# Designs tried in a protein design chat: VH-VL binders against Thymidylate kinase (dtmk-1). Part 9

Target 1, 218 residues: Thymidylate kinase (dtmk-1), of Caenorhabditis elegans (q22018)
Amino acid sequence: MATDQKRGLLIVFEGLDRSGKSTQAKRLVESINKKSTESGDASSSPSAVLQAFPDRSSSIGKLIDQYLRKEIDMDEHALHLLFSADRFSKNQMIRDNIAKGIDVICDRYCYSGVAYSLAKGLPEQWVRSSDVGLPKPDAVLFFDVSPEVAAQRGGFGEERLETATIQQKVAAVMPTLRDDAYWKTVNADGDLDSVEKNVFRIYENLDREKPFESLEKI

## First folded at step 1 (VH-VL)

Design g11 (framework fv_gatralimab)
Fold by ESMFold2-Fast, scan of step 1:
Structure g11 (fold): chain C 218 residues (1-218), chain A 121 residues (1-121), chain B 111 residues (1-111)
Amino acid sequence: as target 1 above (218 residues)
Amino acid sequence: EVQLVESGGGLVQPGGSLRLSCAASGFTFGDYAMNWVRQAPGKGLEWVGQIRSKAYGGTTHYAESVKGRFTISRDDSKNSLYLQMNSLKTEDTAVYYCTRGEYSSSWFDYWGQGTTVTVSS
Amino acid sequence: DIVMTQTPLSLSVTPGQPASISCKSSQSLVYSDGNTYLNWVLQKPGQSPQRLIYKVSNRDSGVPDRFSGSGSGTDFTLKISRVEAEDVGVYYCMQGTHWYTFGQGTKLEIK
């Protein structure tokens, strides 16, 4: 019986481009759902879902996608608010899944939004204010990759925010957002299977008994 | 193919300053974190500090024994790493090596030949 | 700081005999990614240090098969199956899990 099960977890994957975070987010979802099935779960419903931000398939996300592909230009304040709107469009879906005991794995979240906007020189308090009230993650897995490994992965620099200048500025800002109470560093230089194993080890040790909170400050 | 060549060592009096250089070749220097490691006469290896690549913020970290006195910098256009040593003590007498990397299979894989710093009156 | 402790501090070996060096860390060297950041480094007399083994058991190119690394968590071993004259030097273990610290070194001499 699933009626007395504990709540779902909100787990956010953050990191610089080329860190392997998107691959690991997908692998964690697959691992959770496979273990749910192998435990003799009678339900065909998944026990974890993946939510990538920005959701490039939504109306808001399509506009963001056009900007990132350099097809349109946009005021940076307007763009920041579109990224925030994209996250808030999923706010209730996240809360509903958590209440049902379904884990939500996010590929990027408000921390990417804040870091990239601050890297562009937008005002700090304003940038940090737009995502207040979003669900607070149980854990942020920050994927740290060495420049040597990132350079070897190819394809970098093709989108607007994938330049060395923006990467350098984001790298300086992202650590200032860290809160050791729920941020965990993942060294992303390893092979995919080793990194996956350690992501799962972090996941299985998270405390489902803690109250599910909203972000009051970022 | 990969080469690291240190220079700038010499004799200096206590309280003096020296600037060491490390010239790199055979790899894309700007992509790597770089380290300084030292060895006092007849003693073991001691990590001095590290500078990350500019793509990762160019941040520096130092061993407690040198913090506040030593500064690491880099010039990627010249494939060069530097160690500015101020307020030198006799305990800083050592051979200073540069080595590359922070993670991955390349972590501390190549070392220079070293440059000798002697702090004596 | 993570303290690295090597035993023995020196050993003398007859050519062709095996040698074993132990390295213990004050904390687990398993990083959050599950990799164990432990290297073995050799410094031959009058020469610069050279890496022999990285991440516990991976042998660098050009390093003979007679060298092997093993261990997990806090306990690590470097083994030389048949010591040769060119193996003389000081062997260091080092960790990269939290910054960088070296063991005190083990001096290998030929008897």
Scores: ipSAE 0.000, ipTM 0.459, lowest interface PAE 13.2, mean pLDDT 84

Design g12 (framework fv_gatralimab)
Fold by ESMFold2-Fast, scan of step 1:
Structure g12 (fold): chain C 218 residues (1-218), chain A 122 residues (1-122), chain B 111 residues (1-111)
Amino acid sequence: as target 1 above (218 residues)
Amino acid sequence: EVQLVESGGGLVQPGGSLRLSCAASGFTFGDYAMNWVRQAPGKGLEWVGQIRSKAYGGTTHYAESVKGRFTISRDDSKNSLYLQMNSLKTEDTAVYYCTRVDYEDYYGMDVWGQGTTVTVSS
Amino acid sequence: DIVMTQTPLSLSVTPGQPASISCKSSQSLVYSDGNTYLNWVLQKPGQSPQRLIYKVSNRDSGVPDRFSGSGSGTDFTLKISRVEAEDVGVYYCMQGTHWYTFGQGTKLEIK
């Protein structure tokens, strides 16, 4: 073979709240790094890194964090662009890690941003345009949780109806973003260990030899 | 097997300084936001501050009562959390708990340490 | 700053009887993601606090089914269907929607 170092993978975890996606993203990073430590040079660099979106640590992310913590208000168009700006602020870091052979595991990405903004009634073409040019994931793992489990997440009364409506709209929108070439469904109703095993099976079968692309549309 | 063990508490004079430590085991410490919570003798629980994971930039946030006097830090290579307390007041007398937060889901504080006692008296 | 107010501040219950604790927040605890980050925490005498319930109604692993949380917006309730001796302690509601604030605590005693 001509290649001495294979590229890293970009893997995105998407799904509704209570799907267990965040837990599984952390577990995947831990599994990759543990295997790297056991078989390779543990002191060189991590084999995988976790990137959660929004990144609440950056200047942009701190402003988003203030909104999410109800400290400030802002126009929904402005908020959508801040979420897109947050993702683009990590664009070069993702590409650099991939080039170095480091896997990047994202907890949420542009698909969450598009789905929630569309659910709020923002203009479809505008919403879909702001994340064009971001690195294209090698895989999007969509965590599918049963409606009964998802329905148990909210409170009682008026906000329960509002929460169900929001999640119903997101659940209807998210599948329209699917591209079967790189989206994989994970059944999230299983126990944590079974889901983790299935996630790792998907991960280990991804093709590192295909070109790393940018998103031309969402 | 998930455990948090605090240490470093003791008796200190008003105006003094003290550094608390928290040793974590049984989980990937670096992936979690960590909180300090205190409880004055015979009183309720009071949040002191939080440090986020490196993925969230390791940012720190503090309750108004300690802002400017207390500093939270972490050493992920040692699975350790710290609370540096300066300009101590008698009102800072409390049991100090190290707690783990599942930040992404905001589940609150799912793991608590055993606590370490800080007494500030003249 | 969200203020959390609990009632009653103390209650004494005969074993096998139900207990109910109310928690009210000064503003809605609904987060921007549609979830409500209201937790219930128990501190048994001489022990560290432990979480019982998260996101209003979800029991932590190992928490008996006689504990149930309910509520929405600003009004929340913790119920114990049949109180047992091991349930003695101070119960706190806690919000995680805007940083962290605790209620003043409710002391549960057995008669």
Scores: ipSAE 0.000, ipTM 0.488, lowest interface PAE 13.3, mean pLDDT 83

Design g2 (framework fv_gatralimab)
Fold by ESMFold2-Fast, scan of step 1:
Structure g2 (fold): chain C 218 residues (1-218), chain A 120 residues (1-120), chain B 111 residues (1-111)
Amino acid sequence: as target 1 above (218 residues)
Amino acid sequence: EVQLVESGGGLVQPGGSLRLSCAASGFTFSDHYMNWVRQAPGKGLEWVGQTRNKANSYTTHYAESVKGRFTISRDDSKNSLYLQMNSLKTEDTAVYYCARESYGDYFDYWGQGTTVTVSS
Amino acid sequence: DIVMTQTPLSLSVTPGQPASISCKSSQSLLHSDGKTYLNWVLQKPGQSPQRLIYEVSNRFSGVPDRFSGSGSGTDFTLKISRVEAEDVGVYYCMQSIQLPTFGQGTKLEIK
């Protein structure tokens, strides 16, 4: 309604491979949009959109895709900047949707970019600088999955960043990026419906009245 | 508007050869992996082969059933994909579809198909 | 190769009733980029295959919201909440995490 001028939320889903975060990001978008349409007063526009990073369908994303599929080699600094460029290519879209009251759900964000680059041994100060100025999430939902549950989801190891070594290093680095002010841990060991309920509980309690800011540091 | 138009199908005897073509329009053909998929009469879809783009050295992959007999190629200057079929067998009888692979590794556009019949 | 298995192979549905198709893969389709490389393709009678759903649950433009995809790992489901006459055809699941493979197809008919 016109009198409800609350902004949209920027919510980021982070976690290791096999955590189920991508499935849950999609489910959240669908749940938000379904509730909007079921109100009977529903707008023609959806109330949430999904943005996955890297966006492999974009022009920048095609280079990232080729690297991840082991089809080209690239200097790791150049790759880090391509991942940052991919995120910044969506910067204005995110801000515009938030201003219109549309929630933006991101499947991975700068935290994945920083964690993977640090795991590869790139300089910490440099790695943390390239994503400064991106919209600041209202929440980062970190999907914590036990090794036993992750093993059940199988089929991993085909792409460049899927080695046991890099995943182990990323697992060690990712928690160091945590900021308890807006990071929330999701226990991802449950079945899909149980995890979805936990995600939605976090979502419904987020504060739309806080100022929407940009990242000054990561 | 993205379009894929196959041609070159027909009747051929066992042991014969045919060359299929797929003419692409409405997008930057040179950026995309391209695939051939076939469907025998009354049967399901079977992937035949893939060619990657120039950035990936035009790497090709084939289903085991066609390895050594079929060759996939492309001409980016003509926006065209080709399938050279040699030593054709009756079990190669099918409608052959050209399919575009998105950067997300799924097929987003399909052609109308061209029919290949291998019989004596 | 990854083997894709669909059930049922055929189903008949009264218009307005729901339909559900299962797809199972011989190994996980989840990738390190966080995406699950499971797609659905529809082939209407006498027509070429057409895109329907990509990455488990994303509808291609023009696909009605009565179609929904779900699942993870090796187990996937395509649901049609209220089947309409135009939905008649053969539905295929397809994996693209490796070289592409398709399920056998599920034929949907109206009673």
Scores: ipSAE 0.000, ipTM 0.405, lowest interface PAE 18.8, mean pLDDT 84

Design g3 (framework fv_gatralimab)
Fold by ESMFold2-Fast, scan of step 1:
Structure g3 (fold): chain C 218 residues (1-218), chain A 120 residues (1-120), chain B 111 residues (1-111)
Amino acid sequence: as target 1 above (218 residues)
Amino acid sequence: EVQLVESGGGLVQPGGSLRLSCAASGFTFSDHYMNWVRQAPGKGLEWVGQTRNKANSYTTHYAESVKGRFTISRDDSKNSLYLQMNSLKTEDTAVYYCARGYSSGWYDYWGQGTTVTVSS
Amino acid sequence: DIVMTQTPLSLSVTPGQPASISCKSSQSLLHSDGKTYLNWVLQKPGQSPQRLIYEVSNRFSGVPDRFSGSGSGTDFTLKISRVEAEDVGVYYCMQSIQLPTFGQGTKLEIK
């Protein structure tokens, strides 16, 4: 039985494009909120909000969106900082929601930012430094999908960072960011409903009593 | 002002070949995915194929109906897109449009079209 | 390939009245990136196709507010709140989540 008297959880969804992570993030938020409203007493159940990174609707996000659509070019160091700025613009919102007992589900986070910038050849120490101080996730759900299954989920609509070359380099880098203490692998090869059940099982087993921390290193 | 101008259409016999061109102006051509879309007389729109930009290694994709017969290419220095059409069939009779795309897959500008007629 | 089905195929409207066009896809157009890759294109008589709406509900620059797009998953609607004479033409929905496919088109005429 969950209760909103405890702190909220910060849960991050990471994975390559076409892994199904964005769909599962939305489904988790909807599932948590449905259970909250169905109880008839919202105080007896947690609620959740979805935060996608980059936030393409904000002023910062519109600039990122223009870059991803190739409408503008930008120095790669400036772009990396712009992605970090986008995450920090939500830093206080995340902390406030967690303090109120509201779960925050992030579709991508600093790990995507680090992996894509390292894939582009930017300096490792510098890249890993710009997101220090962000809230530390209680869990990172890494969506592992086979190339065959990923292809079935859509082959078009690729943005600047969705090229095969970049995705291959990101696939090599992302595992180096893994910390088994709070990273959990989700086998994303299943149908949407079976993957959703596995996501929710992971969610239900997370420990709300652990201290909520900030990232000291990425 | 963005402009896309197609050329190279005409009358050709079944089994023949044609090369279509699309001349782009008014924007940075190298930043965009470029598409060919056709429309048979009195019928709807059908996507033919796409070329991606330099950042995506100029990768090309084709509709199954034209795969192996049509080849898309581009020359960013000349702001030009091409469609090489081989082994033409009567079913290829259509107006061929050049369309400017983004990586997100939608089109924001279309050319005037060039007519290809494949008949006896 | 994803099949796009439009209804109706033809629609006649008196000026100032609303019009509604349905578009259904054979599979979900929601991508893992959170975007839904459904777009609308308009072709006026004797003219090239022109941009109308992208990613379900976003109007391209220059498209009047009387046009609105809505929907999710496999079911989408294009609505014109009050039809004007300049709106005559064929409306196509288009998916871009996979190899692009278009609906059959809906012809809008003034009654």
Scores: ipSAE 0.000, ipTM 0.443, lowest interface PAE 14.2, mean pLDDT 84

Design g4 (framework fv_gatralimab)
Fold by ESMFold2-Fast, scan of step 1:
Structure g4 (fold): chain C 218 residues (1-218), chain A 122 residues (1-122), chain B 111 residues (1-111)
Amino acid sequence: as target 1 above (218 residues)
Amino acid sequence: EVQLVESGGGLVQPGGSLRLSCAASGFTFSDHYMNWVRQAPGKGLEWVGQTRNKANSYTTHYAESVKGRFTISRDDSKNSLYLQMNSLKTEDTAVYYCARDEYDFWSGYDYWGQGTTVTVSS
Amino acid sequence: DIVMTQTPLSLSVTPGQPASISCKSSQSLLHSDGKTYLNWVLQKPGQSPQRLIYEVSNRFSGVPDRFSGSGSGTDFTLKISRVEAEDVGVYYCMQSIQLPTFGQGTKLEIK
């Protein structure tokens, strides 16, 4: 009673803070799991899992968390490597879930790490090298909000990387990381339900028959 | 169905303390920023404070009118939000509402509780 | 803090007639992410506040299409095209670009 099982998908949500990406990532996980429950056999395991980066609850993530809360300072190269280490700490978990047919939805990934470090002025070639070998996403859903705003008009957020200045620089850098082979733009200017429908349409059209690869460059 | 139910309100003398609770159900509580908003009798709405979710290290923010006197906390294992109110003033008399925020999509509150009344009077 | 100012403070409307509420902020609510963080909240008599509109013009689930929000920068408007008896209550604008602040409220009553 063996049947061919399709692999899981690795889907990454990227975009500026407050683009709605985290809300949509969670809605996608909930939608996948709801449909799995309604149509399939009873199962105690979900059909999709959410992985947010950085994982602030891990040992590595606790150090990152202290930096983001301005409780400690550290060299920016060291911080970049901690963000990269945080992602690699989940490398095997991602691969195992994909092999089991479980979709992995990431709220941020290496693209955020690269974009924020480049926005801080770190060397491009070095910044792009530390995440090579991570699982390659089947899709990066880039939440594109039209930034039609005068710089410095943000006024929310207490954490180190939540300033309007850094977000503006990240907005300029993130699109330069785009690879049209697997990056999909999501128009995030719509209401939550409309964006959710667009996200799900992209998700349901992804090809599970493609080989699951590792990132050779970022 | 998303539900937020506040409790712990009552009558207290100036300088006293009171702890409010908000019991959440129908959603993954640990994912959401949570807020306290109050309304004095016959007056408008005033934001009191916020706690962020676990992914954002449970960071808290407070209105200047309550900073240093009020403390927000949460217990994700019990799906509960708390407001510890110390050094209460007559001006703190209000209905206190629990309100849910969306993840990082801070578009205002999508669900509100039913409120619990705090009366600070001699 | 950002100051939110509503006009009028009260209005009385015959059923089927339109209503309009203005909200002005002391500074722009447009964020560097391109979104404008202006919300409308309704509190019906004896009830808790409830979401009406978020990000200037987006209706929350279950909100009838007779409600519409518009505006940009510092000037915003909530319109009800045909007021019904169930629309009675106090309407608040709210900014969420910084620590949240509310307008003083506009009481809508039926004649």
Scores: ipSAE 0.006, ipTM 0.527, lowest interface PAE 10.1, mean pLDDT 84

Design g5 (framework fv_gatralimab)
Fold by ESMFold2-Fast, scan of step 1:
Structure g5 (fold): chain C 218 residues (1-218), chain A 126 residues (1-126), chain B 111 residues (1-111)
Amino acid sequence: as target 1 above (218 residues)
Amino acid sequence: EVQLVESGGGLVQPGGSLRLSCAASGFTFSDHYMNWVRQAPGKGLEWVGQTRNKANSYTTHYAESVKGRFTISRDDSKNSLYLQMNSLKTEDTAVYYCARVGYYDESGYEDAFDIWGQGTTVTVSS
Amino acid sequence: DIVMTQTPLSLSVTPGQPASISCKSSQSLLHSDGKTYLNWVLQKPGQSPQRLIYEVSNRFSGVPDRFSGSGSGTDFTLKISRVEAEDVGVYYCMQSIQLPTFGQGTKLEIK
């Protein structure tokens, strides 16, 4: 009656490894939750949750993690489907949180999966089909940094998908997935606090009145 | 107030083990790469090893002189960094410093150690 | 690993006179992002190391303007325009483009 509860937002953080996306995703979640608790409500719950993909702690994610650390080999089609299965394993959790008015912040989503698989030379139409039906983000924040900038220290490329060659191919593919209707570029070259301020400004301007949709294409 | 405070140093026999701790306060510890640096008596600074942050899977790197004998770990919930030292040699005798990489950004640029601890002394002697 | 070499290893100056320390790296410290990852660290007698300069020429907060860093690629210099008694200590250059390595240190003493 007195209080109208809006739906939560689905916001996806995409970018190359070492683009600052994971740090900013965590900072956004903390900022949203801090604002919520500052209301002084003793019974308050978090207003946002963080979901990283792949979820390396799950059974599916553990297999993906072993592949990424070069501990096992796997057919690339099977791996692509495991990444998609990992995302779909969180499908209902995302929808439930959105319905409850809880924002879901994803560190990587289907766009990373599609871009990396296309960079490996898998068939485009097949790769783009496996994530259809996932919740559609209200915004994709693309963290723009040169792949060359990401190769700073001797430990880079310890995971299979972090190699400079794959990063260069992914950088060429990611722009082809962009839809300016809901993708927004974040300049990641600034200090952490400046980038955080820009991210939060984008967040504050998102429209909770739009219908929450599912992806019909990627 | 940003601080790093080391503890756990002492006298140990060759072949022995010792565990050092570094307590961090006044900043978001989980965001930073953390390093151990040592200094033998009357000698220069020598990098020992590094742990990356959670966003980089807590990956660790070591100087060749300590690889296989020393292990770095961290507990972000306690704002603490650790150095487990095994198979200690007399040449490991040094003051051990905890150091933070100050300008850390996940986008991949880091520029300096901006905060140093007070140091803890390890003496390996018979 | 990248080897850092400092000259001189020891330097004695009269108060108010300038001091200059050289640092050379075995490989270029210029990254593709346009930054050069060369830093300077100071250790005063009986104290822990403290920050001084980052990315060749940038002074950390609290560092007097008499300190200046310069250089490019593999050749770097730290200068103190007018040495004061408080500047006594060992100065180390450090690269951070790879896993960290330090120069052997330059001891600055007052005559």
Scores: ipSAE 0.000, ipTM 0.424, lowest interface PAE 12.4, mean pLDDT 82

Design g6 (framework fv_gatralimab)
Fold by ESMFold2-Fast, scan of step 1:
Structure g6 (fold): chain C 218 residues (1-218), chain A 119 residues (1-119), chain B 111 residues (1-111)
Amino acid sequence: as target 1 above (218 residues)
Amino acid sequence: EVQLVESGGGLVQPGGSLRLSCAASGFTFSDHYMNWVRQAPGKGLEWVGQTRNKANSYTTHYAESVKGRFTISRDDSKNSLYLQMNSLKTEDTAVYYCARLEWDYFDYWGQGTTVTVSS
Amino acid sequence: DIVMTQTPLSLSVTPGQPASISCKSSQSLLHSDGKTYLNWVLQKPGQSPQRLIYEVSNRFSGVPDRFSGSGSGTDFTLKISRVEAEDVGVYYCMQSIQLPTFGQGTKLEIK
């Protein structure tokens, strides 16, 4: 179904690892671009782009990637700032695409950064301050899958005890970041095709006439 | 359209080595856990091993029958999955399938590549 | 390792008749999250394995309604209400509550 494309939408996918959010983010981008092509748009340009955070291909993201692969160790404050810097490195790209009528679908955003850092015990006010000024999403789709299911969908169990523990803490923290004005819960326990249809339904009902804003507070 | 294409199979002597490849297309390879599953002639399916995605530190797991002999790796920049097979035994003779793990199930399988370990 | 045991290992069915395949696990496949991690895979003659059913009873897109999965804990059943010629193949149950293991497979043939 074609939509009014006066400006692009910023849509953020949040959730625990193995919630299916990354798969659904890519499926949404593919669906938007397929429908754009089928509508016969004169430009033949993509109508949506995917931005995963961290962007592990960038200079900042490569350093984050080394930490996540346990190749280096790093103070948690420094890591938090690297995640924030990674997001701000894409700030202008997001705004430019939105202005051109191109939807930006983010796989994780500042909410992941804040939730993981808070789960690790870093100071709340400090953690919430570094991402102020980033573009404000039109919608945050929170993929709700039980932490046990997420851990098990590829998890070894005991070998990843610390990962399961942090994910349970993140699951407890994420609801405190919620703003029902633009956050929407997606039940990720369903089959992929059903979840995809629900995601697209949410997408097609978003209001492109609303002013595009910046985050004043997290 | 999702496609997985295996290559690298062939005839090898016991004690030899082979490296299998799986070329993935039509999806974002770096997001998925990838698996190798094999099938000996006239036998059932046997899971061989798994590599997790980048977000889960590319951790690998192996069936007991291949532990210490087989190594799974991946190159996300090339959308490719690999299986390095060392110290091959006649009982490793099988068709080797590349399979994508989606959530808790395999949703796409490759065509398979045949490995024959014989003197 | 969780051992998956299928019965029968082969069956021959007249077209239009029902078929039933049993799968038993050595341990419960019910997780504390309330989900049961039992899947079914089909391999048609000369073809790669293909998806059929996930989490006991959920059909993948394109799988006909005549296929149904049921069961709980350690006992599971795959039923085909009216077998058709295209259903010929080997059916495998698969657990995913731990690292994957498959049943031995059940070969379905047309009589």
Scores: ipSAE 0.000, ipTM 0.436, lowest interface PAE 12.7, mean pLDDT 83

Design g7 (framework fv_gatralimab)
Fold by ESMFold2-Fast, scan of step 1:
Structure g7 (fold): chain C 218 residues (1-218), chain A 121 residues (1-121), chain B 111 residues (1-111)
Amino acid sequence: as target 1 above (218 residues)
Amino acid sequence: EVQLVESGGGLVQPGGSLRLSCAASGFTFGDYAMNWVRQAPGKGLEWVGQIRSKAYGGTTHYAESVKGRFTISRDDSKNSLYLQMNSLKTEDTAVYYCTRDYYGSGSYDYWGQGTTVTVSS
Amino acid sequence: DIVMTQTPLSLSVTPGQPASISCKSSQSLVYSDGNTYLNWVLQKPGQSPQRLIYKVSNRDSGVPDRFSGSGSGTDFTLKISRVEAEDVGVYYCMQGTHWYTFGQGTKLEIK
């Protein structure tokens, strides 16, 4: 008699640049894998992988990297589709890991893509259409900081999408994408350990018995 | 094709002044922070200072070793970066590089060929 | 000021063998935005420096995949899986978390 295998979770970290999301994404992966390693029952403990978007090392990601570094110009519709193509290039990897019981932690996902393209004035329905069919996250952890609080470190913030103006527009747009059914706000005002504990508390309470779905709309 | 070309180096006496230039091409210069980095003969790399883009206020920051003596400026209409060096010391003898800086991908993605400054007495 | 310490300061490697360079920072390089601003730069003899790796593990365009960066917090490593003659030069780690400081450099030579 077959028993139901617990699936992996898809957890997405979203937020403005300088929100602390990347640190917490890495810490969550490390915490999950540490607990898996420390248990004598490694096969029954979840493990995790980190997937950052865009993947700047791939062929698609190298073109995106050149755009972000202002080395090339590109039609904004073409760029939006390259970001979507970058995510879809990992679609099967995500689904395979979830089926194996491996948690996938994404640093940025389709919500960043939609928010930045809407902030640039692209048509709303078209922008929301290109990522339909991607795996639906079990949770989106949203790290919200005001653009005014996002400090510029030593003159950094020079990539194309890191200007104060675009960050302010993204900050206005991102809340419109929120779905309280699976989006959770993470308060970044705590120390790193306190924020990590809050992230892990959200993680531990996610329902692995819920069906793993695809995004029907964004 | 991104290019950075330094000029203005030369021989100068201690206490003297010298102005270095860096000509940029192949990218939108005004959007980037820019750095000066130097390398004394047979020594390692040392950061000199940075100037931010106009969008971030065009502010400057300097290493403690040069603070108050060196001034960084830029002219975005000419795609040019400058380093004004005053009250030069023998310890300032080095090859000076200009470097492009941006967030997300980190700093120092492109370097110029360098210009040599010799401070001697 | 963040102090960057590299070990070893020099190494000689037989072609095709691996090489490893360690870089340690006097304090954590994790910035408040969650990014770790640790880069690796190579200066080949008679040439200007060139960046190989940014933010710990990301290879610059054109950098062979035999180069890899890893680490977190204060401890970082650059590995070359199979050293080739063209890899000769001085390797520097650098931090961009609090302004900019470089390690002392590691000179790689072929036996």
Scores: ipSAE 0.000, ipTM 0.429, lowest interface PAE 13.3, mean pLDDT 83

